VHH binders against EKC/KEOPS complex subunit cgi121 (cgi121). Designs and how they scored, part 99

Target 1, 174 residues: EKC/KEOPS complex subunit cgi121 (cgi121), of Schizosaccharomyces pombe (q9p7j3)
Amino acid sequence: MILPLFPETQVHVFVYENVSNCAAIHEQLISQNPIYDYAFLDAATILYKKQVYSAIIRALEDRRDEQMKTKTIHSEVILSLSPKTEISSAFRQFSMTKKSKNIVVVKIDSKLTEEEEFERLDKLVEGNRVEFSDEELQKLIDFKVLKKNYKLDPSTLENPLASILSSIALRGYS

## First folded at step 13 (VHH)

Design qj38 (from qi3 with S57K; framework vhh_6qgx_2)
Fold by ESMFold2-Fast, scan of step 13:
Structure qj38 (fold): chain B 174 residues (1-174), chain A 123 residues (1-123)
Amino acid sequence: as target 1 above (174 residues)
Amino acid sequence: QVQLVESGGGLVQAGGSLRLSCAASGFTFSDYAMAWFRRAPGKEREFVAAITYTGSKTFYTDSVKGRFTISRDHAKNTVSLQMNSLRPEDTAVYYCAATYAWDYWTPRAYDYWGQGTRVTVSA
């Protein structure tokens, strides 16, 4: 995918369910292994495609404006999902853990096609790829996690899209 | 509730050694990366060393590589910094810090900080 405001930036998003090697992947991430230079998110925290794209756009805007708070664009995506500008908290809320079962993987600035990135990731991730769609994400979400991360009340929980997108867009201003 | 308490600082002559310790409480220590930062008189805070939550990987700033060793003890909830071949340039207040993120070099990535322990290296 190509974003209208960032036409030079190649973005790929992958969803894996029933991943059995999250502990091994997590060890590579904390070790700064460059092969794992992706944003690895826990699918329990992602309800909509627009949620992921909004975080990507925010991260790219911060990079363009020399306002990144983290060292890498992929870490900036993780931070951008959080309603606060607290890096450690954002990783705790949204990044995959050694106990994750379903993950969303974001690649920015890829020089490879979506299928080429999938072939590379398939060697790293022991799970089943599913379509990046609202329908598939809704099967993997944990609504208790979503409610906690975005401070949703019962009146917004059944249709939380606007609240989530506002939280991402207004991060650092509210 | 959350506390990081440093100890082991003091005065030492150039070429000497010191071992700093940091005792952690009030959070799940085994889930957090631990780091040491320092602030020299009149300078900004700088990264010194970090260790992953598993203890499998360590990171150092170039000026201390080969002289300093970071380690952790999960049973005691402590992180330590063994400082050998100390130089006057190592004079600083040393801070223990904890992060869940794997952005080890960025001070803003750390959500828990100790109050610091003073290290003075004389010529």
Scores: ipSAE 0.735, ipTM 0.860, lowest interface PAE 0.7, mean pLDDT 90

Design qj39 (from qi3 with S57A; framework vhh_6qgx_2)
Fold by ESMFold2-Fast, scan of step 13:
Structure qj39 (fold): chain B 174 residues (1-174), chain A 123 residues (1-123)
Amino acid sequence: as target 1 above (174 residues)
Amino acid sequence: QVQLVESGGGLVQAGGSLRLSCAASGFTFSDYAMAWFRRAPGKEREFVAAITYTGSATFYTDSVKGRFTISRDHAKNTVSLQMNSLRPEDTAVYYCAATYAWDYWTPRAYDYWGQGTRVTVSA
């Protein structure tokens, strides 16, 4: 995938359902194993493709402007999903946990093609790949989690896209 | 009420040892990575060591690697820093900190901080 403002940056997004080895993956993430250098998100927190792309764009803008708050671009994606600039809270809200069942995996600066990344990730993730589409994401979302993470009220929850995107884009502004 | 309370600081001669301890309360200790940071007078906060929430991996700044050892005890809700072969440049206030994130070197990534314990190493 090519982003208009970052055409030189390779971005791949993968979705896995019914993942049985999240505890093992989480152990590799906390141990900083470089093979797992991806943003591993809990699919319960992601409703739209645009939500993920907005966070990626924000992270890339912060890297370009030398304003990253975290050590890695993938951690910056996790932070960028949060409406607040609190790193630890963003990880609690959006990152995969040892008890996750469905995950969204983001790779930035890949030297591999999408298919090569699939082959690599399929060896790390014990689950079923599904298409990165709004249709598939809607099957995996937890609306209680979404409501809590973005401070949505019942009226906003009927059509949350604009509110979510505004939260990501305007994060850190009063 | 979240609390991180450090102890074990003091005055020691170069080449000596000290053991710092941090007692945690008011949050689920076993879900958080723990770290030690230090600040010398007039300087910024510097990363010293971190341990994952499982205790399976540890991280150190280069200047203390091989001399300092971080460990944790889930039953006692404590994290400890064993400091051996101390040098005058180790003189600082040492802070205990907790984070849910796996961004261990970044002070901004830490939710909770102790008040610090002073370590003075004489030549």
Scores: ipSAE 0.781, ipTM 0.889, lowest interface PAE 0.6, mean pLDDT 91

Design qj4 (from qi3 with S30G; framework vhh_6qgx_2)
Fold by ESMFold2-Fast, scan of step 13:
Structure qj4 (fold): chain B 174 residues (1-174), chain A 123 residues (1-123)
Amino acid sequence: as target 1 above (174 residues)
Amino acid sequence: QVQLVESGGGLVQAGGSLRLSCAASGFTFGDYAMAWFRRAPGKEREFVAAITYTGSSTFYTDSVKGRFTISRDHAKNTVSLQMNSLRPEDTAVYYCAATYAWDYWTPRAYDYWGQGTRVTVSA
């Protein structure tokens, strides 16, 4: 993927469903295994491609402006999905857990091609890779989780995109 | 009501040892990584050591590697810091902290903090 504001930044996003080894992956993440240097998100929290892109763009803007609040760009992506600036809470809301079943994986600054990252991730993730598309994401979302994370009311639940994007863009005062 | 209570601080001579303990209550201790930070007089809070919620991995700042050991006891809801070969530069208030995130070195990543216990190392 090419981001117009960051054309030199290599970004890849992968979606896996029916993952059977989330507990093993989670252990590698908390242990800071450098092989797992990605943002591993619970797909139950992601409804749109634009949701992920908005978080990536916000993280890259914060890095460019030397305003990152976390140690790594991948942690900054996780934080950027949250409407709050509370790092631990953002991880609890959006990161994969040992009980996750479907995941979204983000890689920034990859030295590998998309196909090479697929080959690498397919060895780490025991699940079915699906297209990063709104249609596939909508099969994996948990609307109760989405509603809770973004504090959506019934009036926005039918089309929450604008509310979600506003929450990501206006973190810290909306 | 979340609470982290540190104990074990005191005065010790260079080359000596101290064991700090932190008792946790009011949250699901077994789901949180635990860490120790310190603040020397006139300085900012800095990372010392962290342990994952499973206890399987530990992390240390370079200046304490080989001298300090972090451990946790799930049954007692405690995290401990064994400090050996203490140096005057280790003089600080030591704080226990808890986070769900795996960004262990960043103070902002921690939800809960203790009040601190003072360690003074004389030359």
Scores: ipSAE 0.780, ipTM 0.889, lowest interface PAE 0.7, mean pLDDT 91

Design qj40 (from qi3 with S57Q; framework vhh_6qgx_2)
Fold by ESMFold2-Fast, scan of step 13:
Structure qj40 (fold): chain B 174 residues (1-174), chain A 123 residues (1-123)
Amino acid sequence: as target 1 above (174 residues)
Amino acid sequence: QVQLVESGGGLVQAGGSLRLSCAASGFTFSDYAMAWFRRAPGKEREFVAAITYTGSQTFYTDSVKGRFTISRDHAKNTVSLQMNSLRPEDTAVYYCAATYAWDYWTPRAYDYWGQGTRVTVSA
């Protein structure tokens, strides 16, 4: 995928359901294995494609402006999903855990084609790939987790998109 | 309630050794990566060493690699830093810190910090 504001940046987003090896993937992530240099998100935290794109755009803007708060663009995506600027909290809120069952995987600045990234991830992730679509994400979301992460009132939980996007854009400001 | 308490600092001659310890309480120690950072007089806080929550991997800044060893004891909720072959440039206040993230090198990534313990290495 090509983003209008970042036309030279290749972005790939993959969604996997029924992943059986999350504990093994998590061990590779904490070990800083460079083969796993992706943003591995818990699908329980992601409701919309726009939520993921907004975080990616924010991370790319922060990199362009030399304002990244984390060491890697993929960690910056994880942070950018959070309404706050606390890095550790953002990882606890949005990153994949040993107990995750469904994951969203983001790759930025791939040296591989989308097809090659898919083939690589197919070897790392033991699960079923599904389309990156609002329809598929809606099947995997945990609304209790979403409400907690974005501090949504019952009224905003009925249609949370604008609130979520504002939280990502304004992150920790007001 | 959450506390990280450092101990073991002091004055040592160049070439000597010190062992720093950090006692953790008030959070689930076994879920957090632990690290040591240091701040020399007039300088910014810099990364020294980190250990994953499982204890399976360790990370070091180049200047201490081979001289310092980080370890953790889950039964005692402690993290330790064994410092060998100390140099005057190792003089600093050493801080214990805890994070859930696997961004070990960034001070901003750490939730909890100790008060620090002073290490002075004389020439």
Scores: ipSAE 0.747, ipTM 0.870, lowest interface PAE 0.8, mean pLDDT 90

Design qj41 (from qi3 with F59Y; framework vhh_6qgx_2)
Fold by ESMFold2-Fast, scan of step 13:
Structure qj41 (fold): chain B 174 residues (1-174), chain A 123 residues (1-123)
Amino acid sequence: as target 1 above (174 residues)
Amino acid sequence: QVQLVESGGGLVQAGGSLRLSCAASGFTFSDYAMAWFRRAPGKEREFVAAITYTGSSTYYTDSVKGRFTISRDHAKNTVSLQMNSLRPEDTAVYYCAATYAWDYWTPRAYDYWGQGTRVTVSA
């Protein structure tokens, strides 16, 4: 995928369902294993492709402007999904956990093709890869988690896209 | 109700040792990474050491590698910093901190902070 504002930045997004080794992956993430340098998200928190793209764009804008709050671009993607600038809270809200079953994996600045990244990730993730599409994401979302993470009221929950995108784009601003 | 309480600071001669302890309460300690930061007189807060929630990996700032050892005790909800071969440059207030994230070096990544314990190393 190529982003209009960042045409030189290669971005890949992968979705896996029924993952059986999340605990093992989580151990590699906390140990800073460079093989696992991706943003590993809990699919229960992601409803739309645009939600992920908006977080990626925000992270890239913050990197361009030398305003990153985290050490890596992938951690900045996790932070950017949150409506607040609290790093630890963002990881609790959006990152995969040892108990996760479905995950969304983001790679920025890949030196590999999408097919090569898929082959690499398929060896790390014990689950079924599905298409990165709104249809597939909507099968994996937990609406109670989504409502809590974005502070959605009942009227907004029926069509939350604009509210979610606004929260990502305008975090830290009035 | 979340508390991090440091102890073990004091005055020590160069080449000496101190053990700092931090008692944690009011959160699920076993799910959080723990770290020590320090602030020297007239300087900014800097990272010293961190330990993952499992205790299987530790991280240190270059200036303390080989001299300091971080450890944790899940049964007691404590994290400790063993400081050996202390130098005057180690003089600082030492802070215990907790985070759910694996961005261990960034102060902003930490949810909970202790009030600090003072360490003075005389020449």
Scores: ipSAE 0.723, ipTM 0.860, lowest interface PAE 0.8, mean pLDDT 90

Design qj42 (from qi3 with A50G; framework vhh_6qgx_2)
Fold by ESMFold2-Fast, scan of step 13:
Structure qj42 (fold): chain B 174 residues (1-174), chain A 123 residues (1-123)
Amino acid sequence: as target 1 above (174 residues)
Amino acid sequence: QVQLVESGGGLVQAGGSLRLSCAASGFTFSDYAMAWFRRAPGKEREFVAGITYTGSSTFYTDSVKGRFTISRDHAKNTVSLQMNSLRPEDTAVYYCAATYAWDYWTPRAYDYWGQGTRVTVSA
């Protein structure tokens, strides 16, 4: 997808289900292996495509404005999913863990095509690729996790999209 | 309540050694990366050394590579910094810090901080 405010920024988003090697991937992430320079998210935390894109746009805006809170754009995406400007908490809430089964992977500033990134990620991730779509994401979400991360009440949980997007866009302001 | 308590600071001559220790309580130590930061008079806090929650990887700022060694003991909930070949430029207050994130160089990424232990290196 082309982002209107960032038309030259390459953005790719991938979804994998039934991943069997999350512990191995997590070890590479904490060791800061540059081959794993992606935002690896737990799919249990992601309900909509717009949720991911809103976090990406916020991270890119913060980079443009020289207001990034983290060292890398991919860490900034993880932070930007959280309604709070608390880096460690955002990683606990949204990043993949050793126990994750389904993941969403974001690549920003790739000089590779989507197909070339798929080829590279398929070598790192032992799981089944699925379409990045609201339909597929809704099969992988954990509503208890979503409710906790965004502090949703029962009335908001009926249609959480607007609340989630507002939380991402207004993070740090109120 | 979360606490990080540093110890082992003091006065040492250039070329000497000190071992700093940090005792952690009130959180699941084994889930957190640990780091040492320092602040010299008139300066901001800077990263010194970090260790992953598994202990499998360590990170150091260039000025201390080969001289300092970070380690952790999960049984004792302790992280340590062995400082060898100390230089006057190492004079600072040393802080222990904990984070769940793998953004080790960024002070803002750390949830928990100790109150610091003072290290003075005389020429």
Scores: ipSAE 0.763, ipTM 0.882, lowest interface PAE 0.7, mean pLDDT 90

Design qj43 (from qi3 with A50S; framework vhh_6qgx_2)
Fold by ESMFold2-Fast, scan of step 13:
Structure qj43 (fold): chain B 174 residues (1-174), chain A 123 residues (1-123)
Amino acid sequence: as target 1 above (174 residues)
Amino acid sequence: QVQLVESGGGLVQAGGSLRLSCAASGFTFSDYAMAWFRRAPGKEREFVASITYTGSSTFYTDSVKGRFTISRDHAKNTVSLQMNSLRPEDTAVYYCAATYAWDYWTPRAYDYWGQGTRVTVSA
């Protein structure tokens, strides 16, 4: 994928459902295995493609402006999904856990093509890949988790997109 | 109430050893990575060592590799730092910290911090 504001940055996003090896993947993530250098998100927290894109754009803007709060661009994506600048809380809210069943995987600055990343991830993730689309994400979202993470009230819950995007873009007034 | 309480600091001569301990309470210790950071007089806080929530992996800053060992005891809710072959440049206040994130080197990534224990290494 090509982002208009970051045309030289290679970005790939993958969605997997019914993943049976999340515990094994989680162990590799906490152990800092470089093969797993991706942002592994719990699909229960992602409702829209634009939500993921907004977090990626925010992370890339913070990197460009030398304002990253985390050590890696992939950790910065996880942080950027959160309406607050609390790193540990953002990981609790959005990252994959050993109990996750559906995941969204983001790769920034890939040395590989999208197809090559797919082949690589298919060896690491024991699940079914689905299209990165609003339709597929809506099948995997947990609205209770979404409401809690973005502090949504009943008046915004039916159409939360603008509220979510504002939370990501205007986090901490940076 | 979340609490991290360090102990074991003191004065030691170069080449000596100290063991620091940190007792954790008020949160689910077994879900958190634990780390030690230090701050020398007039300096910023720096990463020393960390251990994953499972205890399966440890990480160290280069200057302490081979001399310091981090460990944890889930039954006692403690994390320890065994410091061997101490050098004057190891003089600092040592802080215990806890995080859910796997960004172990970044102080901002840590939710909970102890008050610190002072280590002084004389020539």
Scores: ipSAE 0.762, ipTM 0.880, lowest interface PAE 0.7, mean pLDDT 90

Design qj44 (from qi3 with A35G; framework vhh_6qgx_2)
Fold by ESMFold2-Fast, scan of step 13:
Structure qj44 (fold): chain B 174 residues (1-174), chain A 123 residues (1-123)
Amino acid sequence: as target 1 above (174 residues)
Amino acid sequence: QVQLVESGGGLVQAGGSLRLSCAASGFTFSDYAMGWFRRAPGKEREFVAAITYTGSSTFYTDSVKGRFTISRDHAKNTVSLQMNSLRPEDTAVYYCAATYAWDYWTPRAYDYWGQGTRVTVSA
C-alpha cells in the first residue's frame, strides 16, 4: 500500500484469526528477534482500517519530523494507537500478548511485496489469514477493550470512529 | 503504591566490584521487564542493562558487556546488577526501572523508576 502523504514508504497490514502460537511469537518479540520486526497488535483493540492507517501516518510524521519517542518505527505505530504518549501503557493496551487469539500485523519499509510478506508471516504465525477490512475487524474486536483504551462513554460508543481518529491525531494533547 | 528501592551503591576503587539490588512492590513484577540506567554528573540518563519479564534474555550497553550481569528473582521480586572490573567512567547514580514494553533502551519507555543509588569509582 501507498499512503498519499508518504508515497515512498511501503506499508503492509495483515490480519490473522485463531492464532495458536501467540505465546511463542510474544517470546520472540520480547527477545528482539529481528525476524519479527513488525508491529504485532491485538485485534481485540482494532475496529477500523482507518484506526490502523491513522496510527501509521502519525508514526511516519513523527519519523519525518525527528520526533519519534521509541527506538523503531514499528514501536512508534504501537505508541501512535494510544491517546497518550506513555510507551509502556501503549504496549499494554494495543500490542499482542501471549493470550491473544487474533492479531493485526503491520510492516513498514518492506522491501518485499504484500504476497512475499504473507509467505514470510505464514511461516511465523499459526492462524488463518483474513482480509484487512472493516468487516473482518468487526468480527475480532472486543468492545470492552476498545471502550477502556479510548475512554469512550455511552454517547460515543455507538459511533466511535471520529473519537478514535481524533485521539490518535491529537495524542498527548487530548 | 508502586515502589522500586535500590541498594548496594558506594565508593569503590577501580577494578573493584559492587552488587546493586532493586526491590519491587505494588505492581505485578512478573509481567514487567526490568532495566538499569545510570546518570553521570552533568550528563543525561544512559541505558546500562535490561532483562525480559521471563528472565530468558538480557541486554547490555557495549561499555559494560562482559563486566556487568543483570539477573532477577521472581520469588523475591528483585532485580540485581553485578558490576565487576569497575572503571572511573562507571561513576554515576544508578536507577532501576520497570516497563511492559520491549523498547528496553529508551528511558521514556519505562513506567516506574527508583530514586537511585550512587556509585563512585576512584582512579
Scores: ipSAE 0.773, ipTM 0.887, lowest interface PAE 0.7, mean pLDDT 91

Design qj45 (from qi3 with A98S; framework vhh_6qgx_2)
Fold by ESMFold2-Fast, scan of step 13:
Structure qj45 (fold): chain B 174 residues (1-174), chain A 123 residues (1-123)
Amino acid sequence: as target 1 above (174 residues)
Amino acid sequence: QVQLVESGGGLVQAGGSLRLSCAASGFTFSDYAMAWFRRAPGKEREFVAAITYTGSSTFYTDSVKGRFTISRDHAKNTVSLQMNSLRPEDTAVYYCASTYAWDYWTPRAYDYWGQGTRVTVSA
């Protein structure tokens, strides 16, 4: 995907359901294996395509402005999903865990095409690929997790997208 | 209440050894990575060593590789730093820290910090 504000930045987003090897992937992530240099998110935390897109844009803006709070752009995506500026909390809220079942994987600055990244990820992830779409994400979301992460209440439930995007854009300012 | 309490600092001659310990309480220690940072007067905190929550991987800054060893004991809720072949440039206050993230070199990634223990290495 081409982002209008970052036309030279290659961005790929992949969704996997029924992943059986999350514990093995998590071990690779905590060990900083460079083959796993992606943002691995728990799909239970992601309701909308625009939610992921907004976090990616925020991370790229912070990198452009030399204001990244984390060491890598992929960690910055994880942080940018959180309404808080606390790195450890953001990882607890949004990153894949050893008990995850469905995941969203983000790659920024890929030197590979989307098809080549699929081939690589299919070797790492033991699960079923699905389309990155609001329809597919809605099947994987955990609304209790979403409400807790973004502090949603009944007044925002009919339009959670606006509230979520506002939280990502403001990140601790309100 | 979360606490990280360091011990084991002191004065040592160059070439000597010290073992630092950090006792953790008030959080789920087994879910967190643990690290040691140090700060010399007038400088910011710098990364020294980290260990994953599983204990399966360790990370070190280049200047201490082969001389320092980080370890953890889940049953005792402690993390330790064995410092061998100490050099005058190792003189600093050493801090224990914990994080859920796997961004080990970034001080901002750490939730909890100890108050520090002073290490002085004489020439």
Scores: ipSAE 0.776, ipTM 0.882, lowest interface PAE 0.6, mean pLDDT 90

Design qj47 (from qi3 with A98G; framework vhh_6qgx_2)
Fold by ESMFold2-Fast, scan of step 13:
Structure qj47 (fold): chain B 174 residues (1-174), chain A 123 residues (1-123)
Amino acid sequence: as target 1 above (174 residues)
Amino acid sequence: QVQLVESGGGLVQAGGSLRLSCAASGFTFSDYAMAWFRRAPGKEREFVAAITYTGSSTFYTDSVKGRFTISRDHAKNTVSLQMNSLRPEDTAVYYCAGTYAWDYWTPRAYDYWGQGTRVTVSA
């Protein structure tokens, strides 16, 4: 994917369901293994493609403006999904855990094509790759988790997109 | 209520050793990475060492590699810093901190902090 505001930045997003090796992946992430330099998100927290794109755009804007709060662009994506600026809290809310079953994986600054990243990730992730689409994401979301993470009331749960995007865009300014 | 309580600081001669301990309560310690940071007089907070929640990986700032060892005790909810071959440059207040994130070097990544314990190394 090419973003209009960041045309030279390669961005790829992958979705995997029924992942059986999340504990092994998590161990590699916490150990800082450079092969796993991706943002690994719990799909239970992601409802829309626009939610992921908004977080990516915010992270890239913060990097451009030398305002990143985390050490890596992928950690900045995880932070950018959160309505708050607390890094530890954002990882608790959105990152993959040992117990995750479905994941969303973001790669920024890849020198590989999307197909080459697929081949690489398919060797790391023991699960079924599905299309990055609102339809597929809506099969994997946990609405209790979504409500808690974005502080949604029952009236916004039926159409939460605007509230979620506003929370991401106004992070640190509200 | 989350608490991190440091102990073990004091005055020591250059070349000596100290063991710092941090007792954690009020959160799921076994799910958190733990770290030590220090602040010398007139300087900013500096990363010293970190240990993953599993205890399988440790990270150190270059100036303490080979001299300091971080460890954790799951059963006692403690993290420790063994400091050997101490130098006057190690003089600082040492802080215990906890994070769920794997951004170990960034002070902002830590949501739980102790009050600190003072270490003074004389020439």
Scores: ipSAE 0.762, ipTM 0.878, lowest interface PAE 0.7, mean pLDDT 90

Design qj48 (from qi3 with T99V; framework vhh_6qgx_2)
Fold by ESMFold2-Fast, scan of step 13:
Structure qj48 (fold): chain B 174 residues (1-174), chain A 123 residues (1-123)
Amino acid sequence: as target 1 above (174 residues)
Amino acid sequence: QVQLVESGGGLVQAGGSLRLSCAASGFTFSDYAMAWFRRAPGKEREFVAAITYTGSSTFYTDSVKGRFTISRDHAKNTVSLQMNSLRPEDTAVYYCAAVYAWDYWTPRAYDYWGQGTRVTVSA
């Protein structure tokens, strides 16, 4: 995918359900294995495609403006999902864990085609790839996790899109 | 209450060795990567070494590779830094730190910090 604000930046987003090897993937992530240079997110935290795109756009803006707070663009995506500019909290809230079951995987600046990324990632993740769509994401979300991560009240939780996007866009602004 | 308490600093001549230790309490030590950072007089805080929560991988800044060794003891909740072949440029206050995120080189990623222990290497 090509983003209108960043037309030269290749972005790929993958969704996997029923993943059985999250503990093995997590070990590779903490060991900084370059093969696993992606943002691995827990799908329990993602409700909308726009949520992921907004975090990607914010991370790319911070990179463009030389304001990244983390070492890699993929870590910056994880940070950008959080309503606060606190790296550790963002990883606790949004990154996959050893116990994750469903994951969203983001690749930025791929030197491979989308098909080649699909083939490579399908070998790393032992689960079922599904469409990156609001419909599929809504099957995997945990609303208790979403409410806690974005500090949503009960009235906002019924239609949280605007609140989530505002939180991502305005993080670290006050 | 979270605490990281460093020990083992001191004065040593160039070519000598020191072993720094850090005792952790008040958090689940086995869930965190542990690292050492240092701040030399007139300089910024810099990354020295890190070890994953499993102990399976270690990371070092280039200037200390082959001279320093980081290790951890899960039973004692300690992390150690064995410093060999010390150079005057290793003179700094050394800080122990704990991090949940796998961004070991970024100070602001770290959850907890010790007070530091001073290391002085004379020429």
Scores: ipSAE 0.758, ipTM 0.872, lowest interface PAE 0.8, mean pLDDT 90

